# Miniprotein binders against q9rrp1, part 26

Target 1, 274 residues: q9rrp1
Amino acid sequence: MASLNSALRTAQHVRTATRGALLWGYEQKLAREVKANGKLPRHLGLILDGNRRFARAAGLQREMGHSFGADKAHEVLQWCLELGIPSATIWVLSTDNGSREPAELAHILSLLEREARQLAVDPRIHANRVRVRAIGQHDNFPPQVLAALNNLEESTAGYEGMRLNIAVGYGGREEIVDAVQSYLRTQAAQGATLEQAAENLTPDAIGAHLYAADQPDPDFIIRTSGEIRLSGFMLWQSVYSEYYFCDVYWPGFRRVDFLRALRDFQGRDRRFGK
Short names: E, the ipSAE of ESMFold2; O, the ipSAE of OpenDDE; V2, 0.75 times the mean of E and O plus 0.25 times the DockQ between their complexes.

## First folded at step 17 (miniprotein)

Design y2 (at its last look DockQ between E and O 0.59; V2 from the best seeds 0.00; counts 0 for: pae E 14.1 > 1.5, pTM E .578 < .8, off the site)
Fold by ESMFold2, look of step 17:
Structure y2 (fold): chain B 274 residues (1-274), chain A 81 residues (1-81)
Amino acid sequence: as target 1 above (274 residues)
Amino acid sequence: DPEELEKLLERAELLLRFIERALEWAGDPLLRWAKKALEQAKELLQKLRELGNPEIEKKIEELAERLKKLAEKIKQLEEKE
């Protein structure tokens, strides 16, 4: 007969395995419910936050947190493709990240280069005809990063499946300034005076000059890491977005967390876009 | 430096918790990084052993046993792919 200690260890092992099976079953149930409902974001925004805190909680270098975050982004892309979400924008690097230590920034940029090169040859991107665009201010990026981003954009430019925007070097205030400048230059090219340009200015006029003006505004935005703010993410376009703030760090963002966010979106009484 | 010893032990615990959390996910999305964290945890436990402090010997053995089980779990997950 087994000892009491052996029986207790066996019971604890069984309970751990049972919890794992129940979580998997709950995730599968959620996936079926989300698919059966069928109402998905037309344009999903993702504010990736918590990479550094994830690494700190694990006692790891900050660079490993960013590496785990990159792997997570691939998983979330897969989940979007499986559900047929037609557009997504992922905020990878803000204009404000320049205050980071040079070694950390260099690592983030080298990860961006590697990930852009891998996406450019990723069978999922091509089979699903995912059009990938980099949005933001890129002029000061290292040449090899620019080349990787340009190659990714060019190799997918004709695709009309899912649209993926990678917001890198992005800030919402900078986007608005760029849009106003583009508007003014268009008006000047048509011979308008400043007074005429001011008279012609409408919200739609600014909207037409945003980085991804050819896509619908985001209707659902998820931010990880528990921060309850948007920090300038798609500042103009998010005016009617539904917001979901998730308390996990980005590398720990699970498929069940993603599905819970989508179910929450599906359960809201008033839907943007009516 | 008892405070620094406690910080080293806490760091080892966090590394193991990271591996455990990484392995709880369906689809095993962090397996590559869990393997890297496993290597670092092995190095940290060896450093703790080299301190030779009798007060922490039982804790080191507990952590080493957890690490061994996590290594076995990682191996099993790799074979299921």
Scores: ipSAE 0.000, ipTM 0.201, lowest interface PAE 14.1, mean pLDDT 78
Fold by OpenDDE base, look of step 17:
Structure y2 (fold): chain B 274 residues (1-274), chain A 81 residues (1-81)
Amino acid sequence: as target 1 above (274 residues)
Amino acid sequence: DPEELEKLLERAELLLRFIERALEWAGDPLLRWAKKALEQAKELLQKLRELGNPEIEKKIEELAERLKKLAEKIKQLEEKE
């Protein structure tokens, strides 16, 4: 009996090691194929969905799902840097998430503060000259969270490498309203009448006042969790975006899943409404 | 409370399934998560033992033996890095 159990354990170890090596070899092949094609998004959007569902499916506390979601964001940043993706926007917290349980929102905000402090001193951010910005409505954020976000932005403001936007308190309708308000304030400061401000209002005028208006529109948006919707993510900018919906919860999103999404993008004919 | 015990047992089983899945996805970040889940599963099994319910003792020992096998797999992956 003891010898058969040892042989079965050894066979299971060999099967697991062989499966891991096969998956790694496939991922490395796929990475070479994606790199060799060279067609990458200029701006990658990521909708980080499924943290709670991951935690529940793994028997973890909801908080652990968000922590693993943050760890996954660091991995995806590394993958973007390794591929040379010029810009990325990650959606961490929506305006609609304000309706979550206060304890969970407080946990997400405390996690955001921790991750912002970590990024501000992350050797990968500084070595790659990554410019980080928080985008969204932050007026209701705790002062310590705002201080951590501002310090991260200031610490990286002079960098000309990859652009990383962290969408927190972000909503796509709210961004359009903020853009129109910013436009109207600019017109008023120039001495324009309300009538002149209305006549001068164009899509490009709104676009110039959006969050991260100095970056190209997202070429490609990945959403995790199997949900087939944008939920207002980059609502204005996504007009010609390609979309990829991955049936994997965000903390379970693998480098192979990311590379499959990029391979899918590479196969698409972008017509821009033609 | 039988309902608390059931919730704790379910949580322990789910942590073990998470570690098993994390170890199937060979790669450093998943190993770190597997280690974190391993410690949480140890703490949870200790809490279940401290509750001293004889009806779950066999189930705790089954989970503890699974956890020990997963801990050894984690260690063997760390030694290869």
Scores: ipSAE 0.020, ipTM 0.406, lowest interface PAE 5.7, mean pLDDT 85
ESMFold2 (binder alone), look of step 17: mean pLDDT 75; pTM 0.669

Design y3 (at its last look DockQ between E and O 0.10; V2 from the best seeds 0.00; counts 0 for: pae E 21.5 > 1.5, pTM E .552 < .8, placed apart)
Fold by ESMFold2, look of step 17:
Structure y3 (fold): chain B 274 residues (1-274), chain A 81 residues (1-81)
Amino acid sequence: as target 1 above (274 residues)
Amino acid sequence: DPEELQKLLERAELLLRFIQRMLEWAGDPLLRWAQKALEQAKELLQKLRELGNPEIEKKIEELAERLKKIAEKIKQLEEKE
């Protein structure tokens, strides 16, 4: 081993360690600034995008990108709990994912089952009294996935702490249709005519029938992978949301990226219709 | 069951290829997933060994050698970091 080669290896290790320490220090500074500001989203929306592109960039099968994405979602939940964000909705499977290959979809559903079972016994969920709900259309889910989701919902149903919504089989158009149907059924049960139901229809009446109607509308939505659109995520509820479109793929979304998004939220003038 | 055995071999080969690609392209964010995939590959090879099928023992040996080399490379990457 030549002395030059040893010196080059040492220099690379020092540069890597120095960069790591600087990034850690910056992240800690940013965390303190976000906490000191104190303005946090009351309901954070998360559109998890880029799992497949992350895997492709690494030369990996796309199923492994989804596994990385599931691990990242767990990390982000931890960050929300550490900051005390009171409500979050994570979009993990849309109604239009049926175009994916059956093996990929089966893998995503297997991950969903595993994550739901892990959350149901997660000490952080119980210690922080996190109420977890699955929102969306679940009729086509395998029985074992439904059982895991139901168990998670039942085991946390009485909690009054953080609210976590897992949007699975979710689409915003479908949610609105479900809400209108629920509204009409309520009107019919009260003996209303069609004309009376039409007269009683207001935005608030529809809003009361959405999946998570008992929570405030999201005020901040983060989408990864550089896409600059909401793709039907919480169509009704997001009309006044601020949004942040992050350039990283979801599995590569770091705590420093999350803190930067929150700092950006803290610096905005929150205006309806902005 | 030849069909089940072939599926297990194909999964093992896929996982090893996956890990090798991660080592060629990985930065820090991918190293932990490479470790998780390595554990899955170890479990599959152990299941294959437990079946005791002599027709596949040469293939299992080939996969085990690739796994060993990959595990050493992952350890080297962790020590450099």
Scores: ipSAE 0.000, ipTM 0.115, lowest interface PAE 21.5, mean pLDDT 77
Fold by OpenDDE base, look of step 17:
Structure y3 (fold): chain B 274 residues (1-274), chain A 81 residues (1-81)
Amino acid sequence: as target 1 above (274 residues)
Amino acid sequence: DPEELQKLLERAELLLRFIQRMLEWAGDPLLRWAQKALEQAKELLQKLRELGNPEIEKKIEELAERLKKIAEKIKQLEEKE
């Protein structure tokens, strides 16, 4: 009996190691295929969904799901840098925070503060000259969270590498309202009447006042969790975006899943409404 | 069930990664979650031991030794506050 159990153990360890090596080999093949095609998004959108569901499925606390979600964002940043994706926007927190438990929101904001402080000193950010911005409505954020976000932005403001936008307190309708308000303030400062401001209002005029107006529109938006919706993510900018819905919770999102999404994007014919 | 055992191992590894990450942030108000995660990891390791599967015994002992080092580190941080 003891010898048969040792042989079965060895066979299972060999099977697990072989499955791991096969998956790694497949991922490396897929990475070579994606790199060889060369058609990458100029701006990648990421809707981070499923942190709580991941935690629940793992029998973990919700807070752990958000922490593993932050760790996954660091992995995805690394994958973007390795592929040379020029811009990424990561949706961390919506404006619809009113539906979250106050304790969960406080935890997400404390996590955001910590991750912002960590990114501000991350050797990968500085070595790759990554310019980081927080985008959204932050007026109601705790002062310490705002200070951490501002320090991250200031510490990277002179960088001309990858653009990383962290969407926090972000909503797509709210961004359009803020853009129109910014436009109207600019018109007023130029001495325009309300009538002149209305006549001068174009899609491009709104576009120039969006939170990341200095970046191209998202070519590709990935959403995790199996949910088939944008929920207002980059609502204006997403007019010609390709979409990929991955049936994986965000903390479980693997490099192979990311590479499969990019391969799917590479196979798409972008017609731009033609 | 080999699948149940694998899920329990994956959960234990996730908890240990979480606690280790929380310990990198000593003095963070979130460190209180490291203590709670430590207890959950002890419970999971106990459940894994009770399953009595000799295939994972070495992995349980590896996880238990990592958990012990983590518990000692938590205690050293609590004694400094």
Scores: ipSAE 0.019, ipTM 0.322, lowest interface PAE 6.2, mean pLDDT 84
ESMFold2 (binder alone), look of step 17: mean pLDDT 74; pTM 0.639

Design y4 (at its last look DockQ between E and O 0.57; V2 from the best seeds 0.00; counts 0 for: pae E 17.3 > 1.5, pTM E .584 < .8)
Fold by ESMFold2, look of step 17:
Structure y4 (fold): chain B 274 residues (1-274), chain A 81 residues (1-81)
Amino acid sequence: as target 1 above (274 residues)
Amino acid sequence: DPEELQKLLERAELLLMFIQRALEWAGDPLLRWAQKALEQAKELLQKLRELGNPEIEKKIEELAERLKKIAEKIKQLEEKE
C-alpha cells in the first residue's frame, strides 16, 4: 500500500505538470496568432470590475481585492507594451464609488498613491516613453494622492510613446459637463457672446474638449466580472467601440483571457474614426 | 523607523492571513493568486529581516513559520489538482 500511495502522488504530480504545460502552450500559441494577425486596438479601454467580488468569493477583506487588482493592472500594462498597443485607458475609480465605506475608499486611494509613485520611476515607462495622464475629477483627493499623480504626469509629459490614461474620479457624464464648460470658457476668451457660443456648438466642439481629446476614440473596451454594460465609461468617445465582456473578476484576469479578447477583436468588422 | 517597521509587519500579517483564508475557503480557483501573494509575503519578510531589529525577531520568526505552513499547504493543493 505504501508503494501504491507513492505511485498516486507521482501520478498527481505528472497530471498537474501536464495541465500546466498544456495551458502554457495554448497561451503561447494564442499569442503567436494574435501577433501574426497584427490588428490591435489603437486605443484599448479597460473597465476593472470584480475586485470586491473576488475578495468576497475568497473570504477576504475587500481591501485585498483592490490590492491584487492593482497588481493585475501592472501585468496588463506589460502586455500592452509587449504588443505595441499605442493607447490605453483604465477605469480605476468612478465618481459613484464615493458611496463605499470610508476605510475601503481610503485604501483604494492609498493604493493609487503607491502605484502612481512606483509608475513614475518604473523603467518600463521611461524606456518606452509612456505618457501617463490621470483623467477625472481630482480636486477633493488627499494631497498626497494629488502629489503622486502630478509627479507621474509631469515626469512623463514629454513622452511620445504609448499613452496611458488612468481614469480616477471619473464619470462619463461629468466628463461631458467638463467639456462643455471648457468649450464655453474658450468661446468667451475669443470674445464670443453666449448666443454665438450656442450657434458654434457642435459634436466636434464637445469632442475637442474631452479629457484626452488628443487621442483617438477607444476602438475596443474590455470589462471584467461578466457585467454587460459600460456604466458611463468614456460615454462620448465609445460610440463605435467594440465591447468584450469577460466573466473573470479583474484580479483573476489572465494573459490568456487578454489574448482571447484580442483575438475576438481581430475577428470583428468595425468602423473606426467615424 | 519604528512606524515603517510596524506598517511592514501589519502588511505581512494581513497577506499571510488572507492567503490562509483563501486556501481554506476558496480552494483551487485561487491557487495561482495564492502563489503570487505568497511571494509578496516572502519579500516583505525578507525586508523585515534585513532591517536587523532584535526587538522584532520573535515576531519575524512567528511570521516565517506561518509562511512555511502556508507554502506547504499550497504545495499540497498543487499535488491534489
Scores: ipSAE 0.000, ipTM 0.139, lowest interface PAE 17.3, mean pLDDT 78
Fold by OpenDDE base, look of step 17:
Structure y4 (fold): chain B 274 residues (1-274), chain A 81 residues (1-81)
Amino acid sequence: as target 1 above (274 residues)
Amino acid sequence: DPEELQKLLERAELLLMFIQRALEWAGDPLLRWAQKALEQAKELLQKLRELGNPEIEKKIEELAERLKKIAEKIKQLEEKE
C-alpha cells in the first residue's frame, strides 16, 4: 500500500510539473511569435485598473491590491525591456481618484514614494538607460512624494533608452488645459498678443505642450479589469490608438496576457482615419 | 526599529492573506502569485525572527503556522492539477 501511494504522488507531481512546463512552453512560443512578427507599439499605454477589486476578490485590504499592482508594474517594465518597446505610459492615479477615501489615497501616495525610490536605484533602470518621468498634476502631493519623483526624474534625465511615463494625478482634460496654458505663457513670453496667440493655436501647438510631447502618440493602450473605457487616459494622444481591454484585474495580469494583447495589436490594420 | 518591525509584520500578514485567498481562487494565474508570495512571506518571517524581538515572537509563530497551512494548501492544489 505505501509504495502505490508514493507512486501516485510522484505521478501527480510529474503531471503538475508537466502542466507548468507546457504553460511555460506556450508562453515562450507566444513570445517568439510576437518577437518574430516585429510589429511592436512605439508607445504602449497601460491603464492599471482592478487593484481594489483584486483585493476584494482576494479578501485583502484595498492597500494590498495597490501593493500587488506596483509589483506587477515592475514585471511589465521587465517585459517591455525584453521586447524592446521604446516608450510606455502607465496610469497609476487619476485626478478623479482624489475623491477616494483619504486613507486609500494616503496609502497610494506612500506606495508611489516607495516605488519611486526603488526605481531610482533599480539596476534594470540604469543598465537599460530608462528615462523615467512623472506626468500629471502634482502641486498638491506631499513634499516627500514630490522629492522622490523629482529624484527619480533627475537620476534618469540623461538616459536615452526606453521612456517610462508614470501618470500620477493625471487627467486627460487637465493635461489639455495645462498644455494650452503653457502655450499661452510661451506666446506671451515671445511678446505675442492674445489675438496672435489665438491665431497661432493649432493641434500641433497644443501637442508640443503636452506632458510627454517628445514621445510619439500611444500606438496601443491596454486596460485591465474588464472595463471598456479610457476614462480620459491620454485623451489627446489616443486619437489613433489601438485599444485592448483585458478581463483580468491588474495584479492578476500575466506575461501570457500581455503577449496575447501584443499579438492582437500585430493583427490590426491601423488606418489613421483613412 | 519598532516601526520597521511593524511594517514587516503588516507585510507578512498581508502576504499570508494574499496567499490564503489566491488559494481560494481556483485559477492558475493566482497559484504562481501565491507561490511567489509564499517565498516572500517566508523571507519576511525569517527577517522578523532575526530581529529577535520577544514582543513579536508569538505573532511570528502564529504567522508561521498560517504559512505552513497555506503551503500545504498550495501543495494540495498543485497535486489536483
Scores: ipSAE 0.016, ipTM 0.290, lowest interface PAE 6.5, mean pLDDT 84
ESMFold2 (binder alone), look of step 17: mean pLDDT 76; pTM 0.690

Design y5 (at its last look DockQ between E and O 0.41; V2 from the best seeds 0.00; counts 0 for: pae E 18.9 > 1.5, pTM E .527 < .8)
Fold by OpenDDE base, look of step 17:
Structure y5 (fold): chain B 274 residues (1-274), chain A 81 residues (1-81)
Amino acid sequence: as target 1 above (274 residues)
Amino acid sequence: DPEELQKLLERAELLLRFIQRALEWAGDPLLRWAQRALEMAKELLQKLRELGNPEIEKKIEELAERLKKIAEKIKQLEEKE
């Protein structure tokens, strides 16, 4: 009996190590294929979904799901830097998330403050000259969260590396309203009448007033959790975006899943309405 | 069940990562969750021991030693507040 248990132990350690090595080998192959193709998104959108479902499936608290979701965002940033993706927008908090339990929202905001403070001193941000911005409506955010976001933006404002937008309090309809309001204020400051402001209103005029107007539109949007919808993410900018829906909860999103998404993007013919 | 065992190991590793992350931010509200996560990880390790699977015994002891070091760090942080 003792010898058979030792042999089974050895065979399963070899199977687990072999599965790990096979998965690693496959991921490294896929990374080489994605890099060799060279067709990467100029702007990657990420809809971070499934944190609570991940926690529930793991038998963890909801808050642990959000913490693992933040850790996963750091991994994805690293993968973007390693591949040379020029811009990324990550959707962390929507306007509609205001309907969440107050304790869950307070935890997400406290986590956002912590992660903003961490990014402001992260050697990867500074070494790669990553310019970070928060995009969305922040007027109702706690002052300490706003201070942490502003410090992160100021600390990185002079950087010309990768652009990272953190969408917090973000809604796609709200962004369009804010863009039109910003346009109207600009027209008024130029002495335009309301009639002249209406006549001068174009798609490009709205586009120039969006939160990340200095960046190209998202080429590729990845959503996790198996949900097949945008939910207003980059509503204006997504007109010609490619979409990838991954049936993996955000904290479970692996480098292999990311590389599979990029390989899928590389295989797409982008017609731009032609 | 080998699948149940694997799920329990993955959960224990997740809890350990959470506690480590919470300990990086001493005085963060997440440190309060590190204590609860430590208890949950101890319970998971106990369940893993009760399953009596000799294949994971080494991995259980590695996780137990990591949990002990984490518990010592939590205690040292609590004694400084």
Scores: ipSAE 0.079, ipTM 0.538, lowest interface PAE 3.2, mean pLDDT 85
Fold by ESMFold2, look of step 17:
Structure y5 (fold): chain B 274 residues (1-274), chain A 81 residues (1-81)
Amino acid sequence: as target 1 above (274 residues)
Amino acid sequence: DPEELQKLLERAELLLRFIQRALEWAGDPLLRWAQRALEMAKELLQKLRELGNPEIEKKIEELAERLKKIAEKIKQLEEKE
């Protein structure tokens, strides 16, 4: 009986190890397939959704979900760097979030400050020469948050590697309004009348005044939490983007989920207005 | 079930990271959240121990030691208040 029990434990150990190896092997096979295909997003958009629902599902308070979401964003940055994705925009805080309780908003902004300071000294950012920019409306952010974001932008401004845009205080409708205002001010500075500005208005004119006008439009956008909508993310720029709606909450977004999204992107046809 | 065990381990790891981040936000509301998360992490570790999987036993003990240190830090923060 003792030798039988030992044999049963050995067989169970081998089975468990085999299952672990198969799970690891699937992710590695998928990574090899994605890399071998070679078709990667030139500008990946990420709508980070589900932090509050993740916290609720885990029995945690909502502020706690935002902290786990920040940890996940670091993981996804690493995945983008490993694959060589040249540009990414991550939606961290929308303009709509101003309706949240002041304590929750203060927590999110404090977390943003800490993450921005940490990114400014992150070896991955500097080794990969990642240029980081904050896009959105920042006028009413606390001074310490603005200082952290400015320091991050300044310390990476000369980098020519991956471009990372952090959309904070961002809304697509607000971006379009800001672009139109910027266009009108440029026309006025050139001496144009309102009638002339109206006659000079084109889609390219608006596009040139968007927050990250120096980057290509996103060609792939991933949204977590299973919501099938864009909620105003890059409204102008996303006209030809492919979309992927993942049913996991952002803090639970795994590398295998990311690779599945990329495989799905690789199996699609793309259409452009050009 | 390896996939279910992996999910449970990931939940425990996330809770421990949450507790560590909550300690960075010293004060009554965040300290209370950290205390509640500590209780949930203890329950998850107990459940994982009851599964008796030898493959994960080392990880369970690593998490238990981290939990003990976190509990001591929370107690210290409560005493300062």
Scores: ipSAE 0.000, ipTM 0.143, lowest interface PAE 18.9, mean pLDDT 77
ESMFold2 (binder alone), look of step 17: mean pLDDT 76; pTM 0.679

Design y6 (at its last look DockQ between E and O 0.65; V2 from the best seeds 0.00; counts 0 for: pae E 16.5 > 1.5, pTM E .553 < .8)
Fold by ESMFold2, look of step 17:
Order: sequence, then structure tokens, then C-alpha cells
Structure y6 (fold): chain B 274 residues (1-274), chain A 81 residues (1-81)
Amino acid sequence: as target 1 above (274 residues)
Amino acid sequence: DPEELQKLLERAELLLRFIQRALEWAGSPLLYWAQKALEQAKELLQKLRELGNPEIEKKIEELAERLKKIAEKIKQLEEKE
């Protein structure tokens, strides 16, 4: 029966190779269609969900899912650069750690440090003049993580190309609180009374004090792992964002998945006669 | 059960790729998780061998040799700590 087993193994290899070629061809067709349409998000939001579930489904430790997720973020940066997407925000770590173990958090912070240092010297960042910012609450981060993030921001601060926001230590409710505090400090510095500050408070006044207030609101948000909710991602800015919920876990998010999401974004204009 | 065998083979390949990437980032958290993944890969290869499917025997031995080389690399890195 050795010849039969060899023939079955050969047939499986042929099927796998054929599927790979067909998927590649479909991906190239999608890329051409997305580029030909030309409508791209002005500010793409990415909720990186499913790292832990990816690891669990593969029988791996949770920390390994985060490592694969970091690799995926580099791929997505490349895809955004290739298409010319002008702004992106990726949600790497929330303020709500949930039930995370200290070792898992330490691993995520170590990954963040390494990835920030790598981005700071990444030829793609400098050649494309990508301005990188870390948004969120960073007060309790280890000094080496803070130094890596500051160096990345400082070395790209003058760039006028793509804007990349890394939401780390980020929560939407915390961002709103920080914005209100910043607004109140500004009003106090102008000599306003509390009553005057209350009278001056508008949605635009709060919006001007958000972490990345100098960027347009996100118009398209992709969340992986199939969950249909935003969980506080860019809570103030996303009220009119279009949403796409992808069933794959973040580490398994492929270029074809990304292109499908963009095609869906492009198709939404036809619903309104455009 | 060819579907179960394919799932186990894919899991073993993922573990080996993770270990290689983890070793590129030297450090205590890196080595700790690489060792955890190594143990899982050893368990999977033993399970695959116990299934006794002759169609996958050569692939199992190729994975085992890769795993042996990775284990030697991890031990080398652990001795530097």
C-alpha cells in the first residue's frame, strides 16, 4: 500500500498548490479593483482583536498570539503604504487589561519596545515620511518603553506623509476625560470662571483636545475576530465611521481580507447613489 | 482522520515558526515562551507518531529534525543567561 499512500500524498500537495495559486490570483484581481475604484479611507481604524483566540485555537500560549499579531501589524503598514492610505490608527493595548497576567502584560510591553525601536529605523518609515504617534495613557509604562516610543515620535515628528497612530494604553472613555481636563486647564489659563468654561463647552471644543486632534476622524474601522462592537475605540471620533467586522483573528488577517474590507468600504457609496 | 491529521500538522508548523521568530528577539521573556512552544511541539510530534500514519512518516521526521536543532539553539541561549 506504499504506492497508494504516495499517490494520495501527491494529490494533496497538488490541491494545496492549486488553492494557493487561485487565492493569489484573486488577491491580485481585488488589488486592481480597489486601486481602480480609487476611494480609500482617509483615516483607517484597526481594532486588533483575536490574538489570544488565535493562540488558543492553535494550542499556543496567549503571549505567542501577541507576537504573531505584532508581525501582522508590520504587514498591514506595508499594505497601507502601497495603497496610499493617508492615516491609520491601530489599537495595540487598551487601558483595560482585563484579567491579563503580569507576564502577558510584560511580554506585550517588551514587544512594544522592540517594535517601536525597529520602526524608528525602518527604511519604509523614513522613505515614506510616515509620522508616527503613540496615543493613550503612558504614565505607568516602564522607562525603556517610554524612551522607545518617544524616540520613534521624535524621529518622525516633522514628516508630512502617512500618519500612523499606535493606540497603546488607550481607552475611549479615558481619552474623553483627558480631553475635558485639557479643555478645563486651557479655560483656566485664559481666566475663565467655571460658568464661562461651561458656556464655552461644545463638541468641537472637546474634539480639539483629543489625543490626535489634528487628524480627521476615522471614516472606516476594521475589527477582526468577528465581534460586532467597538469596545471604546476612538469613542468620540467614530460616531459616523463605517464599520467592517472580519471573522478572522488578527494574526490570520491576510492581504486578501484587507482588500475585501476596502472593496466593501468602496461599495457603500452606491447605497447612497454614489 | 485526515482532517485531524492536517490540523495537527498545521499546529506543529505554527509552533516551529513561532519558536524561530521568538529566538530572533533574545531575552528572558523570549526564551520562556520559546521553551513553552518547544514542549508543545514535542507533544504534537509524539502524538503524530503514535497515530502511525505511513503517509506522514517522512514529514514527521523532517519536523523532528527541525525541532531537535531548535532545542539545541534554545539550550545554547539559556546557557548565556
Scores: ipSAE 0.000, ipTM 0.227, lowest interface PAE 16.5, mean pLDDT 79
Fold by OpenDDE base, look of step 17:
Structure y6 (fold): chain B 274 residues (1-274), chain A 81 residues (1-81)
Amino acid sequence: as target 1 above (274 residues)
Amino acid sequence: DPEELQKLLERAELLLRFIQRALEWAGSPLLYWAQKALEQAKELLQKLRELGNPEIEKKIEELAERLKKIAEKIKQLEEKE
């Protein structure tokens, strides 16, 4: 009996190690294929969805799902840097998420503060000259969270490497309203009348006042959790975006799932409304 | 059930990773969640022991030793506050 149990244990360890090695080998092959094609998004959008569902499925607290979601964002940043993706926007917190349980929101904001402080001293950020910005409406954020976000932005403002936008308190309709308000303030400061400001209002004029107007529109948007919707993510900018909906909860999103999404993007014929 | 056992092991590893990550930031609100995760990990290890599966015994011992070291770190952080 003891020898048979040892043989079965060895066979299970060999099976697990072999499955791991096969998955690793496949991922490395897929990474080479994606790199060899060379068609990467100039701006990658990521809708980080499924943190709570991941936690629930694992029998964990919701807060643990958000913490694992933050760890996954660090992995995805590494994958973007390794591939040379020039810009990324990650959607962490929506305006609509204000309706979450106060304890869950407080945890997300505390997590955001922690992750902002980590990024501000992350050797990968500084070595790769990553410019980080928070985008969204932050007026109602706790002062300590705002201070951590501002310190991260200031610490990276002079960098010309990858652009990383962290969408927090972000909504796509709210961004358009803020852009139009910024446009109107600029027109007023130039001495334009309301009529002149209305006549001068173009799609490009709105575009110039969006939160990340210095970056190209997102070429590719990945959403996790199996939900097939944008929920207002980069609502203006997404007009010609390719979309990929991954049936994996965000904390479970693997490098192989990311590489599969990029391979899917590489196969897309981008017509731009033609 | 081998699938139930695998899910329990994966959950134990997730809890331990969460606690480790929370402990990197002593004095954060995550310390409270690290304590909650420590309780859940103890309960889960007890449940894994009660299953009496000799295939996972070594893995339970490894997880228990990791959990003990984490509990000692939590206690050392609580004594500094």
Scores: ipSAE 0.026, ipTM 0.481, lowest interface PAE 3.5, mean pLDDT 85
ESMFold2 (binder alone), look of step 17: mean pLDDT 73; pTM 0.635

